# Designs tried in a protein design chat: VH-VL binders against Epoxyqueuosine reductase QueH (queH). Part 32

Target 1, 182 residues: Epoxyqueuosine reductase QueH (queH), of Dehalococcoides mccartyi (q3z8v0)
Amino acid sequence: MAPKLLLHGCCAHCTAYSFKYWQEQGFAVSVYWYNPNIHPFMEHQSRLEAMRKLSAEMGFELITEPSYHMAEYFKNVSANVDGRCRICFDMRLGQTAAYAAGHGYEYFSSSLFISPHQKHQDAVCSAEALAKETGVRFAYADLRKRYSDSRHITKPLDLYRQQYCGCVYSEYERFGKPNSPA
Below, E stands for the ipSAE of ESMFold2; O stands for the ipSAE of OpenDDE; V2 stands for 0.75 times the mean of E and O plus 0.25 times the DockQ between their complexes.

## First folded at step 25 (VH-VL; framework fv_indenebart)

Design d2 (from b24 with heavy chain T54V; at its last look DockQ between E and O 0.94; V2 from the best seeds 0.00; counts 0 for: pae E 3.0 > 2)
Fold by ESMFold2, look of step 25:
Structure d2 (fold): chain C 182 residues (1-182), chain A 121 residues (1-121), chain B 115 residues (1-115)
Amino acid sequence: as target 1 above (182 residues)
Amino acid sequence: EVQLLESGGGLVQPGGSLRLSCAASGFTFSDYEMSWVRQAPGKGLEWVSDISSVGWTIYYADSVKGRFTISRDNSKNTLYLQMNSLRAEDTAVYYCARDRGLWSGEDFDYWGQGTTVTVSS
Amino acid sequence: QAVLTQPASLSASPGASASLTCTLRSGINVGKYRIYWYQQKPGSPPQYLLRYKSDSNKQQGSGVPSRFSGSKDASANAGILLISGLQSEDEADYYCMIWYSKAYVFGGGTKLTVL
């Protein structure tokens, strides 16, 4: 039997190629949605709906964490906003690794590792620590040079296009500073 | 056949430095996390340090923090331990141990033969 | 207080069973941890035996005889290495290990004597 891999999906546009990559490596891949970092709630819903459309188009199993956990996100981040991205990775990847450990997945990974705009090393270190703690293997590939391939998959699908990483801090960083796009 | 071969041990004075090497063969070194584990004469096992497969996550035992530095060169299939400010209590056999891999393996599933470090006046 | 405690020695007869314990410090729940076991004979490096977290999450080392098995005693807060059908070559030091608080932690080891 093909080894089972749980792939955290940070968004549809990062997930499309990431899913194909791990499937091509011989894994039975399910995509896991847990993104308490996406605000406001309607933005979260728009991105989740884009992921649901991708799941229908590509035929992958999509597992959604029932709870949004917005309050927990802000509780964990508010004391260290400048270092928040590591906390964000720990939350999202931690839930993914825990689900994998409890549901018979030998491996986990994330679509975060295709993004050219994420703190890649911090995300890798987060996943490595969680693999050590949970015993679930972290399947790692640096896919950042393949981001355009993911976008070529999603462009024809006319999916909702996000305009910031996900959190209100990143929204402000993109739109709220002098010389930022209108 | 997985092989781990430590070298670089010897006699050193307190406060001195020593660099250990571990040559790996028989497996894809860059897929595996690696550790150093030591054993003082007549004593039990003591973990020293661990480094992830890509080399970005590093852990140290409290007893060696600030004095020892673990590193790896994946192009040479070699693990290193730079040991500074050595003390008598660092006297031990130092083992190179293979930790879990990206695809397979279990924590410390293969060990080298060890290299002996003696710290004495 | 030590994170892992093992008795210093244990003796058993050939053909009998030996139950080696690895007790976790009060406040550290054995149920949460994967427990690794290693065998070491004089003059040799340790050798990996097995890992145990639960009956559905365990692994036997390559070439390790099935008479070696892992379990847990939740009431004693301990990991257990069971060696059945003891043979003279089983005489060795046995170590347990866990990953705890960003460190690998070994027990002090148990010297098993087969008389």
Scores: ipSAE 0.389, ipTM 0.817, lowest interface PAE 3.0, mean pLDDT 93
Fold by OpenDDE, look of step 25:
Structure d2 (fold): chain C 182 residues (1-182), chain A 121 residues (1-121), chain B 115 residues (1-115)
Amino acid sequence: as target 1 above (182 residues)
Amino acid sequence: EVQLLESGGGLVQPGGSLRLSCAASGFTFSDYEMSWVRQAPGKGLEWVSDISSVGWTIYYADSVKGRFTISRDNSKNTLYLQMNSLRAEDTAVYYCARDRGLWSGEDFDYWGQGTTVTVSS
Amino acid sequence: QAVLTQPASLSASPGASASLTCTLRSGINVGKYRIYWYQQKPGSPPQYLLRYKSDSNKQQGSGVPSRFSGSKDASANAGILLISGLQSEDEADYYCMIWYSKAYVFGGGTKLTVL
């Protein structure tokens, strides 16, 4: 039996190739949606809808965390906005690892590791630490060079495309005044 | 066959420095976390430091923080421990231990034979 | 107080069973942790024996006899290494270990003497 891997999905466009990759590596892959960092809520829903469509197209199981945890996110980052990304990774990957541990998954990973727009090393450090804590193995692959391939997979699906990382701070960084602090 | 071979131990004065090496073979070194564990004469085991497979996550025992530096060169299949500001209480056999792997292996499922570090005036 | 506490020594006869305990400090729930066990003979490095978190989450070291088994005693908040059918070759020091608070922590070790 193929080892079970829980893949955290940050968005459809990152998840497509990530899923394919781990499936091709011989894993039974389920995708886990938990992104308390995506704001506002309607943006979160738009991206989730895109993920659902991808799930239907690619035929993977999509597991959605019922809790949004927006308040918890802001509680955690409010004291250190500059360090928000690591906190974000810890929350998202932490929940993923915890879910994996509780539901018989031997491995966990994330589509975050395909994105060239993410703090890659910080995300890996977060995952590595969580693997130690939970006992679930962290399946790591640097897929940044395959980012375009992932977008190629999703291109014909006409899925919602995000324009910023997800959090309101990243939105401001993307669309706000240059050189202005968040 | 998994093999771990420590080297670099020796006699050093308090305040001195040593650099330990652990040469690994028989497995994909870059897929495994690695640790140093030491054992003082006639005493129990004490974990010293751990490093992730890619070397990005590092942990230290409180007793060595700020003095010891763990590192690895995956191209050389080698684990290192730079020990500075050595103290008498650092006297021990230092073991290299294979830690958890990405795909297999358990925490400290293989150990080297150890290298002896003696800190004495 | 130490995170892990082991009896300093234990003696048993050949053919008997020995239970080695690894007691976790109060406030640390043994049920949450994977407990690793290691055997060390004089003049040799430690050897991995087994890992135990639960009955459904355990792993035996390669080449380790089946007479070595792990368990937990929740009431005692302790990990247990059971050695059945003791043999003279089982005489050694035994260490338990956990990952706790971003560190590996070893017990003090138990010297097992086979009489």
Scores: ipSAE 0.645, ipTM 0.869, lowest interface PAE 1.0, mean pLDDT 94
ESMFold2 (binder alone), look of step 25: mean pLDDT 94; pTM 0.955

Design d3 (from b24 with heavy chain D107E; at its last fold request DockQ between E and O 0.95; V2 from the best seeds 0.84)
Fold by OpenDDE, fold request of step 26:
Structure d3 (fold): chain C 182 residues (1-182), chain A 121 residues (1-121), chain B 115 residues (1-115)
Amino acid sequence: as target 1 above (182 residues)
Amino acid sequence: EVQLLESGGGLVQPGGSLRLSCAASGFTFSDYEMSWVRQAPGKGLEWVSDISSTGWTIYYADSVKGRFTISRDNSKNTLYLQMNSLRAEDTAVYYCARDRGLWSGEEFDYWGQGTTVTVSS
Amino acid sequence: QAVLTQPASLSASPGASASLTCTLRSGINVGKYRIYWYQQKPGSPPQYLLRYKSDSNKQQGSGVPSRFSGSKDASANAGILLISGLQSEDEADYYCMIWYSKAYVFGGGTKLTVL
């Protein structure tokens, strides 16, 4: 029997190749959606819809956390906005690892590890720490060189494409005035 | 066969420094967390430090924090422990232990034979 | 108070069963933790025995006899290592261990004597 892996999906475009990769490695992969960092809510829903379409196309099980937890996100980052990314990773991967532990998944991972736009090392550190806490094995692969391949998979699907990382701070960093503090 | 071989132990004066090494073989070293665990003469086991497979996540016991540095060279299949500002209470057999792996293994499922560190004036 | 407490010593007869306890400090729920057990004989490094969190989440070390088993006593907030059919070679020190507060924590160890 193939070992079960819960793959946190940060977005459809990152998840496509990530899912394929772990499936090809011999895992039974389910995708877990929990992204309290994506704002505003309508952006969150647009990205989730893209993930649903991808799920239908690629045939993977998509598990959606029923709670958005936006308020909790802001509560957690309000005291340390500059450190928000690590907090974000801890929340998202923490929930993933916890779900995995409670539902018989031997492994967890994330599509975050394919994105060249993420603080890769911080995300890995978060996952490594969570693996030790939960006992769920952290399936790690640096897939940053395969990011374009993932986008190639999703290109014909005409899925919604995000323009910023997810949080309102990242939106401002992308579209705000240069050198203007958030 | 999994093998862990510690080296670098010896006699050192208080305040001195020592660097321990652990040569690993028989498994994919780069896929495993690694730890140092020590045992003072006639005493129990005390965890010292842990390092993730990537080397990016590191933990220290409070008793050695700020004085010891754990590191690894995956290309050489070697784990290191740099010990500075050594104290008498650091006297112990130091074991290299394989920690949890990415794909297999359990916490401290394999141990080396240990290397003895004696801190004395 | 220590995170993990083990009796200093325990004696049992050959063929009997020995139960070694690893009691967690009050406020730390034993049900949440994976408890690891190690055996150490004089002049040798510790040897991994098993890991136990629950009946559905446990692992036996390679080559470790089935007469070694792990369990928990929720009422006592303790991990239990059970050695059935005790043999003379089982005489050793036994340590429990958990990951707690970003550290590995060992119990003080129990010296098991086989009479």
Scores: ipSAE 0.910, ipTM 0.948, lowest interface PAE 0.5, mean pLDDT 96
Fold by ESMFold2, look of step 25:
Structure d3 (fold): chain C 182 residues (1-182), chain A 121 residues (1-121), chain B 115 residues (1-115)
Amino acid sequence: as target 1 above (182 residues)
Amino acid sequence: EVQLLESGGGLVQPGGSLRLSCAASGFTFSDYEMSWVRQAPGKGLEWVSDISSTGWTIYYADSVKGRFTISRDNSKNTLYLQMNSLRAEDTAVYYCARDRGLWSGEEFDYWGQGTTVTVSS
Amino acid sequence: QAVLTQPASLSASPGASASLTCTLRSGINVGKYRIYWYQQKPGSPPQYLLRYKSDSNKQQGSGVPSRFSGSKDASANAGILLISGLQSEDEADYYCMIWYSKAYVFGGGTKLTVL
């Protein structure tokens, strides 16, 4: 049997090539949706619907448990907004690694590692620490040079396109300054 | 055959410095985390420091934090430990140990022969 | 208080079994942790024996005979290394280890004597 890999999906546009890559490396890949960092709720639902459409197109299993835990996100982040991105990675990747440990996945990874818009090293460090804590192996590849390949897969599907990382803090950073895009 | 070969040990006065090296062969070094583990004469094992395969995640035992620096050069298959402000309690055999890899391996599944550090006046 | 406690010594006869314990400090649940075991003979580096978290999450070191096995005693909050069919070459120091609080932590070691 192919080794099982649980791939955290941060969004459909990052997941498309990331899924293909790990499948081609010989893994049995399931995509895991846990993104309590996406606000407001309707934004979360729009991105989840895009992921569901991608799942149907590419034929991967999509796991959407646990449900949307917005309050937990703010509980963990509000005391340290400047350092929030590491906390955000710890929450999302931590849940992914924990699910992997509890459900027979030898490996976990994330579509975060294809994104040119993320703090890549911080996300890698989060996953490395979680692999050590959980005993699940962190499957790492720096896929940032393949980001355009992922967008090529998703363009024909006319999927919802996010305009900020996901959290209201990142939304303000993008749109809340003078002359920022609406 | 997995091989780990430590070097750089010796006799040093308190407050001095040493740099240990560990040459690795027989495996894809860049796929594995690496640790230093020490053993004082007649005593048990004490973990010192760990470095991830990328070199981006590093851990230290409280007893050495701020004085020791772990590093790696994946192009040379070499692990390092820079030891500064040495104390008598740092006297030990220092082992290079292979930690868990990305694809295989278990924590400290291979050890070097060790190199001896003696800190005395 | 020590995170891991091992008895300093244990004696057993050839052909018998030895049960080496590694007790976690109260407040640290043995069920949560992967327990690693190492053997060390005089003048040699340690050698990896096995890892045990559960019967479905365990691993035997390369070349380590099946007479070495791991388990846990939840009521004693302890990891256990069982060595059956003791042989004279099993006389060694044995260490347990876990990853705890951002550190690898070893027990103090048990000297096994085979009489």
Scores: ipSAE 0.708, ipTM 0.890, lowest interface PAE 1.7, mean pLDDT 93
ESMFold2 (binder alone), look of step 25: mean pLDDT 94; pTM 0.954
OpenDDE, look of step 25: ipSAE 0.859; ipTM 0.928
ESMFold2, fold request of step 26: ipSAE 0.636, 0.707, 0.662; ipTM 0.874, 0.884, 0.873
ESMFold2 (binder alone), fold request of step 26: mean pLDDT 94, 94, 94; pTM 0.955, 0.956, 0.956
OpenDDE, fold request of step 26: ipSAE 0.908, 0.909; ipTM 0.947, 0.947

Design d4 (from b24 with heavy chain L102I; at its last fold request DockQ between E and O 0.94; V2 from the best seeds 0.83)
Fold by OpenDDE, fold request of step 26:
Structure d4 (fold): chain C 182 residues (1-182), chain A 121 residues (1-121), chain B 115 residues (1-115)
Amino acid sequence: as target 1 above (182 residues)
Amino acid sequence: EVQLLESGGGLVQPGGSLRLSCAASGFTFSDYEMSWVRQAPGKGLEWVSDISSTGWTIYYADSVKGRFTISRDNSKNTLYLQMNSLRAEDTAVYYCARDRGIWSGEDFDYWGQGTTVTVSS
Amino acid sequence: QAVLTQPASLSASPGASASLTCTLRSGINVGKYRIYWYQQKPGSPPQYLLRYKSDSNKQQGSGVPSRFSGSKDASANAGILLISGLQSEDEADYYCMIWYSKAYVFGGGTKLTVL
């Protein structure tokens, strides 16, 4: 029996190859959606819809956390906006690891590790720490070199494409004035 | 066969420095967290430090924070412990222990024979 | 006040069962933690015995006899190492260990004497 792996999905375009990769490594992969960092809510829903379409196309199980937890996100980052990304990773991967632990998954991972736009080391550190805490094994692979392959998979599907990381701070950083504090 | 071999122990004066090494073989070193655990003469086990497989996540016991530095070279299958500002209470046998791996293994499922560090005037 | 507390010593007869306890400090729920057990004989490094969180989440070390088993006593907030059919070679120091508050914490160890 193939070991079960819970793959946190940050977006459809990152998840496509990530899922394929871990499946090819011999895992039984389910994708877990929990992204309290995506704002506003309608952006969150657009990206989730893209994930649902991908799930249907690729045939993987998509598990969605019923809670959005937007308020909790802002509560956690308000005291340290500059360190928000690590907090974000801790929330998202923390929930993933917790779900994995409670539902018989031996491994967890994330599509975050394919994105060249993420603080890769911080995300890995978050996952490593969470593995220690929960006892769920962290399946790590640096898939950044395969990012384009993931996008090639999703290209014909005409899925919604995000223009910023997800949070309102990242939106401001992307579209706001240079060197203007948020 | 999994093997861990510590080296670098010796006699040093208070305030001095030592660098311990642990040579690993018989397993994929880069897939495992590694730890140092020490045991003072006639005393129990005390965890010293832990390092993740990537080397990016590191933990220290409060008793050694700011003085000890754990590191690893995955290309050499070697774990290190740089010990600075050594104190008499640091006197112990220092064990290298394999920690939980990505794909297998359990916390401290394999231990080296240890290397002795003596801090004395 | 210690995170993990073990009795300093325990004695049992050959063939009997020995129950070694690892009591967690008040406020720390034993049910949430994986408890690791190690055996150490004089002049040798510790040896991994087993890990126990629950009946569905446990692991036995390679080559470790089935006489060694782990469990928990929720009422006592303690991990338990049970050694059945005690043999003379089981005389050793036994340590429990958990990952707690970003650190590995060992118990003080129990010296088991086989009479």
Scores: ipSAE 0.914, ipTM 0.949, lowest interface PAE 0.5, mean pLDDT 96
Fold by ESMFold2, fold request of step 26:
Structure d4 (fold): chain C 182 residues (1-182), chain A 121 residues (1-121), chain B 115 residues (1-115)
Amino acid sequence: as target 1 above (182 residues)
Amino acid sequence: EVQLLESGGGLVQPGGSLRLSCAASGFTFSDYEMSWVRQAPGKGLEWVSDISSTGWTIYYADSVKGRFTISRDNSKNTLYLQMNSLRAEDTAVYYCARDRGIWSGEDFDYWGQGTTVTVSS
Amino acid sequence: QAVLTQPASLSASPGASASLTCTLRSGINVGKYRIYWYQQKPGSPPQYLLRYKSDSNKQQGSGVPSRFSGSKDASANAGILLISGLQSEDEADYYCMIWYSKAYVFGGGTKLTVL
């Protein structure tokens, strides 16, 4: 049987091509939704609904973490907001790797690695450390040059389009400066 | 056939420096984590340092932290260990070892023949 | 207190079985760790034998005879390397290893004598 890969889905727009890529590499891919970093809750729900539409369109299994864990997110980042993105990756990828270890997935990865706007090296370092701790293999490919291919898949679906990374800190950083885009 | 060949060992006085190299062949080097492991004369194995396949995640044993620097050049299939401020207790055979890879392999599933470092006045 | 403890030596007869133990420090649960085993003969580098996490999560090294196997004894908090049908070439030092607290940690090694 095809080796099983659990793909953390940060959003539908990053997931579309990432899923296709790993499927084409010969994996049996399931997408895992766990994004306590997306605020407020209604923004989280809008992005999750976009992912559900993508799942129906592309036919992949979508696994959703039943709890949002917003309070745990803020507890973990409040003492180090400037370094929060590594903590955010550790939470999301950590949950993904733990689920993979407990449910028979030999591999995990994330749609984070297609995004040109993420701290790519920090996310890779987080996943590499988690692979050593859990024994689940981290399947890595730098897909940042393929982000437009992912949008090609998602544009016809008229999916909700996010306007900031996900957290209230990133929302403020984008919109709270003079002459920032609305 | 997987091959790992260490070089750069020798006799050095305390406080001196050496740079070890490990030439890798027979596998896709950039897919694998790599480690240095040492063995003092008549003693057991001691892990020294580990570097991820990307080179972005690095670990050191407490006994060498701040004195040794691991690095890799994936374009040359070569692993390095820069050893500074050497002490007598660093005297050992130093092995290059392959860790788990992205697709296959297990930690320290292949070892080189080792290169000897002697730190003595 | 050492993270991994192995007996310094063990003797067994040809054709018998040897059970080599790797005991984890109290407070470190053996069930959570992949236990790696290596064989080293005098004058040679170590050779990878096998890795054991559980019966469904284990791996035999390339070319390692099936008479080598791994297991765990949860009540003793130990990893076990079993060598059945002992042969004279099995006389060697045997090391266990885990990834613990951001470091690879080896046991002190067991010298197996076949006599």
Scores: ipSAE 0.676, ipTM 0.879, lowest interface PAE 1.8, mean pLDDT 93
ESMFold2, look of step 25: ipSAE 0.638; ipTM 0.868
ESMFold2 (binder alone), look of step 25: mean pLDDT 94; pTM 0.951
OpenDDE, look of step 25: ipSAE 0.830; ipTM 0.917
ESMFold2, fold request of step 26: ipSAE 0.663, 0.621; ipTM 0.877, 0.867
ESMFold2 (binder alone), fold request of step 26: mean pLDDT 94, 94, 94; pTM 0.957, 0.957, 0.957
OpenDDE, fold request of step 26: ipSAE 0.913, 0.914; ipTM 0.949, 0.949

